# VH-VL binders against Peptidoglycan synthesis regulatory protein ReoY 2 (reoY2): the designs that were tried, part 18

Target 1, 183 residues: Peptidoglycan synthesis regulatory protein ReoY 2 (reoY2), of Halalkalibacterium halodurans (q9k656)
Amino acid sequence: MGKWVSVAEKRQFLKWFLTQQLKRKDAKRILEYLLQHYHLLEQVMFTEEIRGRERTLVISTLQSDEPGFAFYLYRRKIEDPIRALGELQANPADPIYLILHFHGKAQNHQYLQMLDSESREYIKRFKQFQAYKEETDSLIEAVLIENEKKMLLQQIDEALDLKDERRFKDLVKKLQELDRRSS

## First folded at step 6 (VH-VL)

Design u2 (from s1 with light chain R91Y S92D L96Y; framework fv_pimurutamab)
Fold by ESMFold2-Fast, scan of step 6:
Parts: C-alpha cells; sequence; structure tokens
Structure u2 (fold): chain C 183 residues (1-183), chain A 121 residues (1-121), chain B 107 residues (1-107)
C-alpha cells in the first residue's frame, strides 16, 4: 500500500533535495535519472523502511549520520549506484521505494506528506516517543531537585537544634540556590 | 522507557517444540525490523533471523527449516517458533531492534534481557 | 557469508591501560561494522556504529576506526566497568554475522 503523490510534487521535492550536499556524489546521477524519466518517477514511493521484498534506494545528505548510498533488492545490498541504476532501467514497471536522509526531515512538511501511510505513522510515533522521552527526563530532574531540597531542609532543622549559626546560614544559602534553579 | 521482554524459555526434550515471545513496551514496534539473536552458554552471539515491518522474514541458513519468526502488531509482540529442537539449540535467546532514526542499518540499540532455552533429556 | 575474526580472544590488562581490539572481515564490508559490549549476565550494548560513530551515551574513551576488512576498537584508558566481552558485527551483506568476541579481563 502506498499514498498517491503527483509526479510534479515528487519532482519539486527531489529538485530541492539535490541542492543539498550528498555524501555520495554518484548517487546524484540516480536521482537525476529519475527526474528525467517520467515512468520511473511514477513508480517511486517515499518511505522510511527498507522493504524485504521490494527495491529500496537509500540516499543521504552530508549532514546525516546515515550511510550515503545503498540499494536493497530482496536480501542483497548494492553499493554501486551505477549497478543500482542498471537494475532500475531493467525493471521500469516495478515499484521503487526511496528513503532520503537529511537534517530536519521530521519537521519537513513537504516530505512528510509524500510518505506512505505506514512511514507517516512511523514518524508520528517517533515524534510521540521523543515528546514522552523529553517529558520523562524533565520529571526525573524535578524529582532529584525535590529530594535534594528535602535533605537540605532536614540539615537546616539539625543545625537549628544544635544552635550552629554558621552552618544554618550556609545551608539556607544552598536552599535558596536550589530554589532559584527549580524556578 | 523503551523495553523488550522475552518469555517462553525453559527445559524441552530433543525433538520438541517451543514458542518464544518478545513483548515491546514504551514504543510501537510495528515499523521496526526485529531480530532474534542467540548465545550458547559461554559462547558468542549468533544472528538467527529477522522479521521486517511488512511481516516478511529472512533466516540464517541453519535455521530456515526449523524456526519461524512472526509478529502481532496489535499486541506489539514478536514470536519465534522453534521446532525439532536439538542439544545445540541450548542458548539464551534475545530479540533486538534498531532505535528509530529514519532508516534501518542493523544497529541493535534495544535488546531484551534474554530467555534461556535448555534442550536436554 | 562474511566471517568476522576478532583478535586477541583474550586481552589481560590493568585499569588505566589502553586496549586495542581487532576485527577482520573475510571480504570488504566498507564501513558497515558495529561494536557491542557485553557484561556477564547482561544483554549486549551498542557501543560504536558504522566503524567510528559512538552510540548515544558512550564515553569518549571508546573509539572505532577502520574500513574495508580491518577494524579496530580502542579504549584509551580502561575503567573498572570496561572489563567485558566485545563483539563486532557486519551488516554489509546478508546474513548478518558477529565476530567471536574479545574478552577484556583484569591482569
Amino acid sequence: as target 1 above (183 residues)
Amino acid sequence: EVQLVESGGGLVQPGGSLRLSCAASGFTVSSNYVHWVRQAPGKGLEWLGVIYSDKSTDYGNEFTSRFTISRDNAKNSLYLQMNSLRAEDTAVYYCATDKYSGSYYGEFDYWGQGTMVTVSS
Amino acid sequence: EIVLTQSPATLSLSPGERATLSCRASQSVSSYIHWYQQKPGQAPRLLIKDASNRATGIPARFSGSGSGTDFTLTISSLEPEDFAVYYCQQYDNWPYTFGGGTKVEIK
């Protein structure tokens, strides 16, 4: 299953993508070939997953931590863009899954709208996961601050009981410092 | 917290069958490629197979006829069906998957704790 | 299938020393090697991805290098928690394979 995306939309996005610096310069030739051949571009589906049974092209910009180029065909990985291009030319009617890696991809509205439904859900779930992760980290920090504050309050009570004026003043300063950080 | 938990391991007689489960929590596994890796006591890691997001599978040559990997995305779970078990299948079985980064490159960021399968009479 | 050979099988060192671990592939895997650390009774932990990139949360004392058939994992100064078994893994060709492991133990 795929999402309907016009050839014009695909062409516009790939033209923009080609303005970015690719990790593999020869991978640019494959994208340029797709832009020159309407029937091949019609077969292109944007995705975030390498399909086990279908042709998948992976192309990455210099800003990405991902490998620059790979072409997956069933169990095989082809690293030579020229050989990958030859396979695309030999089987022009078969679907071509395209994975593009670039900075800001998760917030690129144009790219997200072109993804198949499964890939859109994948990125949506990733964004949800990121949001939950950030919230959880913030809660952990809040708990640590609260625990330190409780310990300081106990130590202040002890200093007060022992009539230790210097210790009391030092601990109060530390508590005020912690309160400022937690605000 | 992202977590994978294996279950279903135990003692089984040679020639027997066993089904292992791998439950994912803290994230949705449906788009992930999930692998099974085993480790015999005191030995190294051995890749067994993978299930892709489209539910298709690939296995190491030694495992193709006896082992089957499946998934139930509604239950956020993966399974390993093991048939015709032999003493050499005694191992800790792990499920493992990639951290989502927008691609798949066999980097196993998340592992379960493992479940022990002992094949002995 | 691609065979990964790790050497030495066992490396005996003291805390503070530098550890150098080797992984050799039977054919070129480009830079498609990952490294894992495994402590007794625990699942493996991803350490280095794509030959040289530290995974999230991995201390700077760990570094990876190499391409083609020869790969190295270096621990610049061993900490007590670093004594473990280390595995390399290739994902260049199906099926994925692991090396036999290198045990880094206290001298």
Scores: ipSAE 0.007, ipTM 0.453, lowest interface PAE 15.0, mean pLDDT 82

Design u3 (from s1 with light chain S30D R91Y S92D N93R; framework fv_pimurutamab)
Fold by ESMFold2-Fast, scan of step 6:
Structure u3 (fold): chain C 183 residues (1-183), chain A 121 residues (1-121), chain B 107 residues (1-107)
Amino acid sequence: as target 1 above (183 residues)
Amino acid sequence: EVQLVESGGGLVQPGGSLRLSCAASGFTVSSNYVHWVRQAPGKGLEWLGVIYSDKSTDYGNEFTSRFTISRDNAKNSLYLQMNSLRAEDTAVYYCATDKYSGSYYGEFDYWGQGTMVTVSS
Amino acid sequence: EIVLTQSPATLSLSPGERATLSCRASQSVDSYIHWYQQKPGQAPRLLIKDASNRATGIPARFSGSGSGTDFTLTISSLEPEDFAVYYCQQYDRWPLTFGGGTKVEIK
């Protein structure tokens, strides 16, 4: 079950998107063409997945790590925005799936509301994965700091047993530096 | 050597029609987006319209009913058909394009020298 | 339609002086501004692309800056051949629009 999205809502969002700097300047003309043709905008559906049997247009802003432009037409990839525009003009009644990549997309409520249910679930899972990864990385770093501290304490004990005054002073300085990094 | 050369300008009475030509030489224009830009005497530049490589067109709001842009790739040429001309259409008319086929429009690396259209009785 | 307002309309300067030309957009155009130079009786010539990138063959004395709604074209030291009219142009939103121009003339 998808969400119903008005043409007015799509137009408002695309006008905002066009205020962003695109990786491929040529791709801007395609979005402008869609905005100027009501019948084509009716056929536009926002998604996060390339559709194998449908037309899928991918456009990215400079801030995104995704490729700047791609047009998928019945499993064929077209990388020329001008050729893509020609295909849209030739088949105005066919659905157009639109994937937009931009900074802050996962937090953009207006964009998320225009996505179908499957695409929204994909974004939700991605957010959960990022949160889990950040938490896991933080825990690993804490463990590494504790292990290094434990090793330094063992080496300090050894230096004391060997009566190595220089090594003792050096290791204590290293331990103090490590303590500063952990607080 | 890359050149765009406009022709067909002249004196026309109000309500008349005129067809301007833009001939490209030194390169193949068929893949380029080509624009028409006009400039009234002593005034600034005004974008009129564009023809894309697939022959589709777009115009400024004031020009949609009276002006038609077309192309003949076999002749490496572009045209501007002007109808129902008014005194305020008096201007130098330029054709312009970028140097790369498929570039985003509005990046005018190449311009013709312009052709003067005077609308007067 | 995005309106571009250029100021001043006329700059009267001498060779060797610095010229600073302004272009203001009625709404944000990001960095999608080009600058052109036009000499009397000639077609315009592309100077600066995308607010700040010099076109091929353009001398280093020409520079562009700005983003959003406020853009500047600077000529660090005017040469005799630089006395011309300068136009900004946006391609951020349809339709394509030009500014009214700034004439740089000899004092």
Scores: ipSAE 0.007, ipTM 0.452, lowest interface PAE 15.5, mean pLDDT 82

Design u9 (framework fv_pimurutamab)
Fold by ESMFold2-Fast, scan of step 6:
Structure u9 (fold): chain C 183 residues (1-183), chain A 122 residues (1-122), chain B 107 residues (1-107)
Amino acid sequence: as target 1 above (183 residues)
Amino acid sequence: EVQLVESGGGLVQPGGSLRLSCAASGFTVSSNYVHWVRQAPGKGLEWLGVIYSDKSTDYGNEFTSRFTISRDNAKNSLYLQMNSLRAEDTAVYYCATDKYDSSGYYGEFDYWGQGTMVTVSS
Amino acid sequence: EIVLTQSPATLSLSPGERATLSCRASQSVSSYIHWYQQKPGQAPRLLIKDASNRATGIPARFSGSGSGTDFTLTISSLEPEDFAVYYCQQRSNWPLTFGGGTKVEIK
């Protein structure tokens, strides 16, 4: 279930959101339609998870890595914003769950206050996951660089043993490049 | 039938305050969006703000700090609290609302009150 | 805010003539323009909603057209009771705004 949010608060936030560039420009028409039909806006609830049994709109800005648009119904996914708008117009009394993806969402006080407690926890967990992922990726890259340095050192030793001046110079250059990246 | 009646207008000194009332009859305002619109003598219409069915409000940029809209659903009435009044606030003040039905559109003024005159003068 | 410019400011005509009133928006309002009629000493009355839909009880001689930035209200044959001020209003963007009005007066 979504958190109750006033019509004025939803209007103010969606007006701001529409100043951003959307990945799917025709998805803008859906949000504009909601703003111009307040009985539909009354049915809007903000969430972070797709609701399998309820209508869920997913809209993303250009700066988000998420897909630009999706509309989920009880048993199917609609990827055409115009078809989604038709469905909203046909069933105006049913709840509308809205997931918005945009830069800075986790630090947007206005957006966070419109979410239920479960959605806020989802964002918190996702941010923790991103932090752990970034730390883990950095460790993996450090290990890969260290392993490549060991292989290069072994190859340098072999080139020295074989008196291969050209290969020696190439390998030393590669080792210097790794030293630059590992600092 | 459906009727809106404004009251509370009158003469007020600059810097003063005044509260206007809008009483509805023939329908229940709890389901409607009700707007306040004003008109200075011999001039055009100017939108002030709206109160939604959930009691939340939106205002025009120049009115946010001085004007407050509220509703009392038990009395089937709306109010406009006006503070720090200026000569430029002299106008007829109207409350207006959309048609009560299953289809609601923002800013569609099917019903208007008769208006109440506010004069801000020393 | 969206500025609505109505023209002409005054339109002087005789009963039976056709009246054409213009409303131009400073940016696109799609079809979200309403038209109102106001007679002296009276509140405005809704005539046309969302560019072209006549409100309940409005005579067929009133019609609206347009989209985007250019809108027109037409009165096909003026009746004596049609001499009034007409306002356009947009509901596309917050805040809601009205045009300056066109006064239709007897020649």
Scores: ipSAE 0.496, ipTM 0.758, lowest interface PAE 2.5, mean pLDDT 86

Design v10 (framework fv_pimurutamab)
Fold by ESMFold2-Fast, scan of step 6:
Structure v10 (fold): chain C 183 residues (1-183), chain A 120 residues (1-120), chain B 107 residues (1-107)
Amino acid sequence: as target 1 above (183 residues)
Amino acid sequence: EVQLVESGGGLVQPGGSLRLSCAASGFTVSSNYVHWVRQAPGKGLEWLGVIYSEGSTDYGNEFTSRFTISRDNAKNSLYLQMNSLRAEDTAVYYCATDKYSGSYYGMDVWGQGTMVTVSS
Amino acid sequence: EIVLTQSPATLSLSPGERATLSCRASQSVSSYIHWYQQKPGQAPRLLIKDASNRATGIPARFSGSGSGTDFTLTISSLEPEDFAVYYCQQRSNWPLTFGGGTKVEIK
């Protein structure tokens, strides 16, 4: 089901994560509690998905656009870190799924190594999505440039027919600039 | 091409049951959260429920007792079992997923829908 | 459950005009609003994710803004293919909910 990750690896990463500025300062208390109780860290599984029937903690840094804190248990969403901490303390042997949102997460080798294969597939698909978006944006720009060029060529033909030297020179200059942009 | 295709819709009498299928092609659905959304004729979209990658499910309050979502990753398919159907359940049923991240609870890949008509 | 109210119910405009669509939540949803477009006989298409992030392949004329309870979808210059019904959806609280939709129709 997932790659085995040592408590030492989880601890090292969470210590680094706590050096970042969190959106919810109270969420630090939960992470600090996990770091102080290694038996709870044994139950922590890093993931990229909220699990409907299992405990899922979501914690985000200030640079992330995600919610600062959320704790999911079944369909319930708990937004108070102290209430969430109480639930973790009550059920210490149950798995704890942890989703961390921070800048550069998809490129953070340490974080990616701690994810199970399923979560790594999510990141892979997200990278594919971003690559597709970049390709699509580039294609759209190319189409817009080509359409503008066709319009300019038509206007150049009209300027030639009308013997308008000033307009002809201005349009040719614009066409040359578009050709420069498209290359 | 990435696709979800629903099937199994049709005419059913009030009190009857139907099982809808949602088949994924062009990608592997096993890691995805998959939602079921319905739309009554001429009406808006209504979220019915979701199945998470590990197989657990959540439903809208009105659907909990009558509807069951399941998955078969080996067949790259999802299912919606509908029981005790009412006239108010008449709708186009869609399956939908977020191709890159289930945690967003967004839906960027949709099937074309399958029509369920509950009528005597 | 969070109720999303979209206004206006119908927006009658001509190609080339700007469309501004509103979505109001019954309680704060932070930025967790998605926007969808649906044409007759077709499945919905995701336009905007989490208030302002344009989905893959969506033209630049579509933009989203807002936070808390008030959200806006803007189409800067309507193309013929943009005449459709638009829905907002929240992911802040369970169950997930959609707005009632705004129909953008040709004048």
Scores: ipSAE 0.005, ipTM 0.455, lowest interface PAE 16.1, mean pLDDT 83

Design v2 (from q2 with light chain R91Y S92D L96Y; framework fv_pimurutamab)
Fold by ESMFold2-Fast, scan of step 6:
Structure v2 (fold): chain C 183 residues (1-183), chain A 121 residues (1-121), chain B 107 residues (1-107)
Amino acid sequence: as target 1 above (183 residues)
Amino acid sequence: EVQLVESGGGLVQPGGSLRLSCAASGFTVSSNYVHWVRQAPGKGLEWLGVIYSEGSTDYGNEFTSRFTISRDNAKNSLYLQMNSLRAEDTAVYYCATDKYSGSYYGEFDYWGQGTMVTVSS
Amino acid sequence: EIVLTQSPATLSLSPGERATLSCRASQSVSSYIHWYQQKPGQAPRLLIKDASNRATGIPARFSGSGSGTDFTLTISSLEPEDFAVYYCQQYDNWPYTFGGGTKVEIK
């Protein structure tokens, strides 16, 4: 039950991914090995979650803020791509979960179609969270601008009371700048 | 006992088309990777393409536009559709299974007897 | 693609003699070389896998060795049924490629 990803689709995507610059150049050797060995590629499942007891490879491009490479295996973490490659060569029949971090991942429909069901849910929730965060940030900025306007309006009233023409004109210019920024 | 039997070969003229069949017994084609390999008379072996267990296919670059691999799971059979045939396509065509046996892949453990395609006229 | 060069193209020997066949790759294939035997009118038969491991049912007189770019198939003492064409194949890089073959013929 579910959607499987063809080996041809995985090969096409990984060939494209290898055109990107990786944070760890040695990690490219692992992806090249997978591309050359279709039985291993058949065992590859694209995911967004590190699996506790499954083999999970994490590979990131230069534009990602994520670590460049990690290989999780049962209770172990391997940070050397060459050691990870040796493990893959020793155990070719076991499933391999692959997490790829790259710019534009959430908008890459080819990548999203290859994700398991849980990973697709994660990306959907992440997009919703990001939209919410952008709205929240906008609201915070709006509140800060309004508070600054209130301060300026108080200072303008004070300048009027004191008949300080220079200060009045200066404060009005600042208020006009804030109004422009909030539009 | 695993067996592969090719059929459908014969004489075709340049520009013609031909469909080869590979009947499998002793294993299920949908559970295995199956390859097509050809051999021109007196020459060496040349890998042509593969159909994966899930049904997708891959080919050598020179074959992608003219050759198509397919299967019929109900008949436990594979097919090679060959179009726009040229004299240099004259060869014995084999199907072979790359059965993972707890060891390695890329092994052609089982081969058919081959079927001869002659492109001439 | 990786080119496999087999030498000699033809090896003429008598029964009981030792045969040594070479396969050289244009770039490293680690140990990812298989050897096949083909008799006239027959399909190839898997002989040696991963450079040095005999396939099931293959007699002990057949042995393989090598890694990287230089591989050797050895038949310690030729039997009449061993006169055939031998092919090496690599699976390190896609697409898979075969050598041109070495014909072992009776003198």
Scores: ipSAE 0.008, ipTM 0.481, lowest interface PAE 13.0, mean pLDDT 82

Design v3 (from v1 with heavy chain S53R; framework fv_pimurutamab)
Fold by ESMFold2-Fast, scan of step 6:
Structure v3 (fold): chain C 183 residues (1-183), chain A 121 residues (1-121), chain B 107 residues (1-107)
Amino acid sequence: as target 1 above (183 residues)
Amino acid sequence: EVQLVESGGGLVQPGGSLRLSCAASGFTVSSNYVHWVRQAPGKGLEWLGVIYREGSTDYGNEFTSRFTISRDNAKNSLYLQMNSLRAEDTAVYYCATDKYSGSYYGEFDYWGQGTMVTVSS
Amino acid sequence: EIVLTQSPATLSLSPGERATLSCRASQSVSSYIHWYQQKPGQAPRLLIKDASNRATGIPARFSGSGSGTDFTLTISSLEPEDFAVYYCQQYSNWPLTFGGGTKVEIK
């Protein structure tokens, strides 16, 4: 598969992408080569999954947690950009699947429009997962704050029973700080 | 043999519009990258834009809003629509391409003879 | 955009002499430079590809060299038909750009 994207759209996006700091400087040469050689740029299709038997190029910016560079062919992994470039030059008519990793990818409308339906669905699911995780983390944090507050209130009661003025004042300060953090 | 023949040039007033044609023979325009390049009298060459094999187009920054490249595959021809013409657009306009060899290396192997556009009141 | 500066602007020589033409890029273009010859009233003709490779049908007296930012076109012994304007062009970066040209004229 792959989604049909005009060469002009691919060129504009890749020129922007090359303004970002890449993890691998020699991977930049491959993208520059594709921009110089339109017959290869025509074969480029953006994706989020390694295609198995297809050529798949993975390039990441410094801010991404993904590997900086990988080239896959028949599920074999080539980590040398120069060797990958040689393979692209040898087989110029074959499709080139391109996976790009960069900060803000899920919110980058230009990039999302260049993806096939399966890749867009993958990003949508990942974005939903992030939203669910953030909501869940917020709920967990709220529960932890509430539990800490209950413990402080119990300790305050104990300090009052023991007539420990110093400890009472310290615990009240902690409770006030916790209330401030939860705002 | 690969041949490109431009036509449609002439005298036009500032602010006017003009459409140039480029007729190709010996190759198919939809299998090649075809460019427009201009040259003001006594001056150097200036790249205007390109139409890719699949039909999308790109232009030099100063031409994006005023010039449009298109093609008619059935007629094996290219067009350059020029709007809001200025005196500095006076030039010989060439269409140029390299014959499809499976690769594009930015080389212009084949040029038309050019068509003269004069923008003057 | 990458600016290509050609020098000299005009080169006055006699038939049989060697011509050396310079093209300098504002940033590295690797070897992605082409050279063209243009005679009065004619379209440009591709002369040298990728800094150093002669195009089909181009005589051996024409040669190109260089890499990075500095490129040279050499005509070992000028023939009468070689008096023309020569342009360099880069395809390393978008947009495609040409140099200002060097006119080789008869002395």
Scores: ipSAE 0.510, ipTM 0.754, lowest interface PAE 2.1, mean pLDDT 87

Design v4 (from v3 with light chain S30D S92D N93R; framework fv_pimurutamab)
Fold by ESMFold2-Fast, scan of step 6:
Structure v4 (fold): chain C 183 residues (1-183), chain A 121 residues (1-121), chain B 107 residues (1-107)
Amino acid sequence: as target 1 above (183 residues)
Amino acid sequence: EVQLVESGGGLVQPGGSLRLSCAASGFTVSSNYVHWVRQAPGKGLEWLGVIYREGSTDYGNEFTSRFTISRDNAKNSLYLQMNSLRAEDTAVYYCATDKYSGSYYGEFDYWGQGTMVTVSS
Amino acid sequence: EIVLTQSPATLSLSPGERATLSCRASQSVDSYIHWYQQKPGQAPRLLIKDASNRATGIPARFSGSGSGTDFTLTISSLEPEDFAVYYCQQYDRWPLTFGGGTKVEIK
């Protein structure tokens, strides 16, 4: 089911890549950050196509005709390498797809060997995990709404016992708003 | 509630330029992702590009050098600047947007009526 | 870019018949396919999202299925208003691409 690429193999290639002159010199900071953090390199997948819903980092050398830098996040494009670095730091466990443009890429066997056919399956599994997490978060929200409703009912009973008309009216209003949220 | 209205289409000579407008109502363009999609007469749909919430843009590879998407938040409007037009650019141009979704993107829930651009001498 | 091939180009059927429309991707798009309906002189209308989920307000006779490279849109029993052109669209990889369309016409 595809080829596994080690962190050591990715690190070795990126060290070589950094010996090339980049179109955007500040993009070097992102690659240096990846090299210093093995847990991020574990999330890096080498690809030739911008992924529609995954993080895709594009970096090009001076010899390439491609744009020097772009970072794609779902429906967004970030052109500032420093802002992109901040996003990588904020979400270190999410997949990172890396597209590198350089002279002789088609003849570079080391680079071609890192192109992982398993990336499609990983994307599918990651999205399935995200869907499950969103489902779970929705269930938790429903439980929280029901718990708040129970607390409001207890507080309404208390206000009624204390004959606190203002508080009673405020709590009933909150209960009505909560019922609308739970539809 | 949500409505998109395109305007600015017409007849233009090859090599000419044209600016299309898309007026939005019922939502704020700076809070959504708004796209341009075109359709040549009797042909299929072709995605042209998008402007994201923060104002950055992406285009299909064919369009990067000749077409520019912009917006005016005060007028709640989107624009498409088209330069160096060719006969192959003859099409109905639509602006389209999707509802915010935590799971999906590029799902065009709302479309304008389209505006026809004809490139001919 | 990912090329989407729709077949047949034209499907001639009578009201009440089942319509089955195919969309094939040049490489895997997992389930990241949307389907649209377009009637003459109108803008497209979203029918199915993420391969199999009906959009809001879409009748139950419309259903979508498939994953990977092969996708199908099914209309279980054609109504007069269903005679239109149908397009698939992928959002797995940039740029976003549409299929060439399938025209469902009256026999």
Scores: ipSAE 0.000, ipTM 0.455, lowest interface PAE 15.4, mean pLDDT 81

Design w2 (from q5 with heavy chain S53R, light chain R91Y S92D L96Y; framework fv_pimurutamab)
Fold by ESMFold2-Fast, scan of step 6:
Structure w2 (fold): chain C 183 residues (1-183), chain A 121 residues (1-121), chain B 107 residues (1-107)
Amino acid sequence: as target 1 above (183 residues)
Amino acid sequence: EVQLVESGGGLVQPGGSLRLSCAASGFTVSSNYVHWVRQAPGKGLEWLGVIYRSGSTDYGNEFTSRFTISRDNAKNSLYLQMNSLRAEDTAVYYCATDKYSGSYYGEFDYWGQGTMVTVSS
Amino acid sequence: EIVLTQSPATLSLSPGERATLSCRASQSVSSYIHWYQQKPGQAPRLLIKDASNRATGIPARFSGSGSGTDFTLTISSLEPEDFAVYYCQQYDNWPYTFGGGTKVEIK
């Protein structure tokens, strides 16, 4: 049974998606074709996974790090959007699974609401993973900065003991620059 | 920590059947694509098949009729049912999965240690 | 089925030397090539993903390059732990296929 998504909701989202710049210009023609043909749009299901036995379209915007276009058909991969469009036209009654990659997807409530529960859970996990990674990277940077400060302080003490005024002034300047960066 | 552990390998006669298991920890099998890959002694790696998050499966052409991949979400485990085994199926069998990256690239970040299947009379 | 051909089959070098490994596809795979390292008795380890991106924890001496049909894995200065078999793998089309491997052995 799944979650029902109306054709009107799909149309509204895809019209917005087409305002984004796509990595593959030709892929725009496929989305425009779907928008112009009610029967095909009825068969579209939004997902985050490539289906093993179903038709799956993957389309990405320029801001995404994902490949621009792919169309999967019973274990085959088609990279030409025009060829993919021809195969959609040949089999209009079969389901079409659509994976869209774009910046801010995990925070786009309209998109997330159109996904099945499995795909929504997958995106939620990715969002949590991204947050954890960003926090971890920040902690690592903080540790590196603290280690550099400790080394500079030890070198400053040595310069003071040796009464090396030039070295002392250079090291203090470096410490001040590091303090500004960490503030 | 993501970990995969294969089991169920052993000696089997030609024409026989065997079921391998892959126990997962640190992630849920229903949330990932999980693959089976084999390696004959002294030979290279060969991809066997995958189970998608949906539970759908896909196989290399040579394996579709003899091998079946399934999973048990409650046990967080993956299975490979092998039928009509031949001497050339002798290999170490691995299960493998990717690291969650928001997309499917077929990269195998995590591998089990493998389980040896020997098909001999 | 996309066939990946790795060359040479065996590369005999000493620690400190540069290793260059080739992987050629029978048809274009864009940049959908991953590289793995395998030591005797162990499972493979992901080394490079999408032709040029190092996996987590992989030392800077490992680098990958190439696109289309020709791909290269380079180890700038071999360490003792780098003597292993290296495999390339494509994800451009089903089924996934691996190359035959290149064994990097001590001279």
Scores: ipSAE 0.000, ipTM 0.488, lowest interface PAE 13.1, mean pLDDT 81

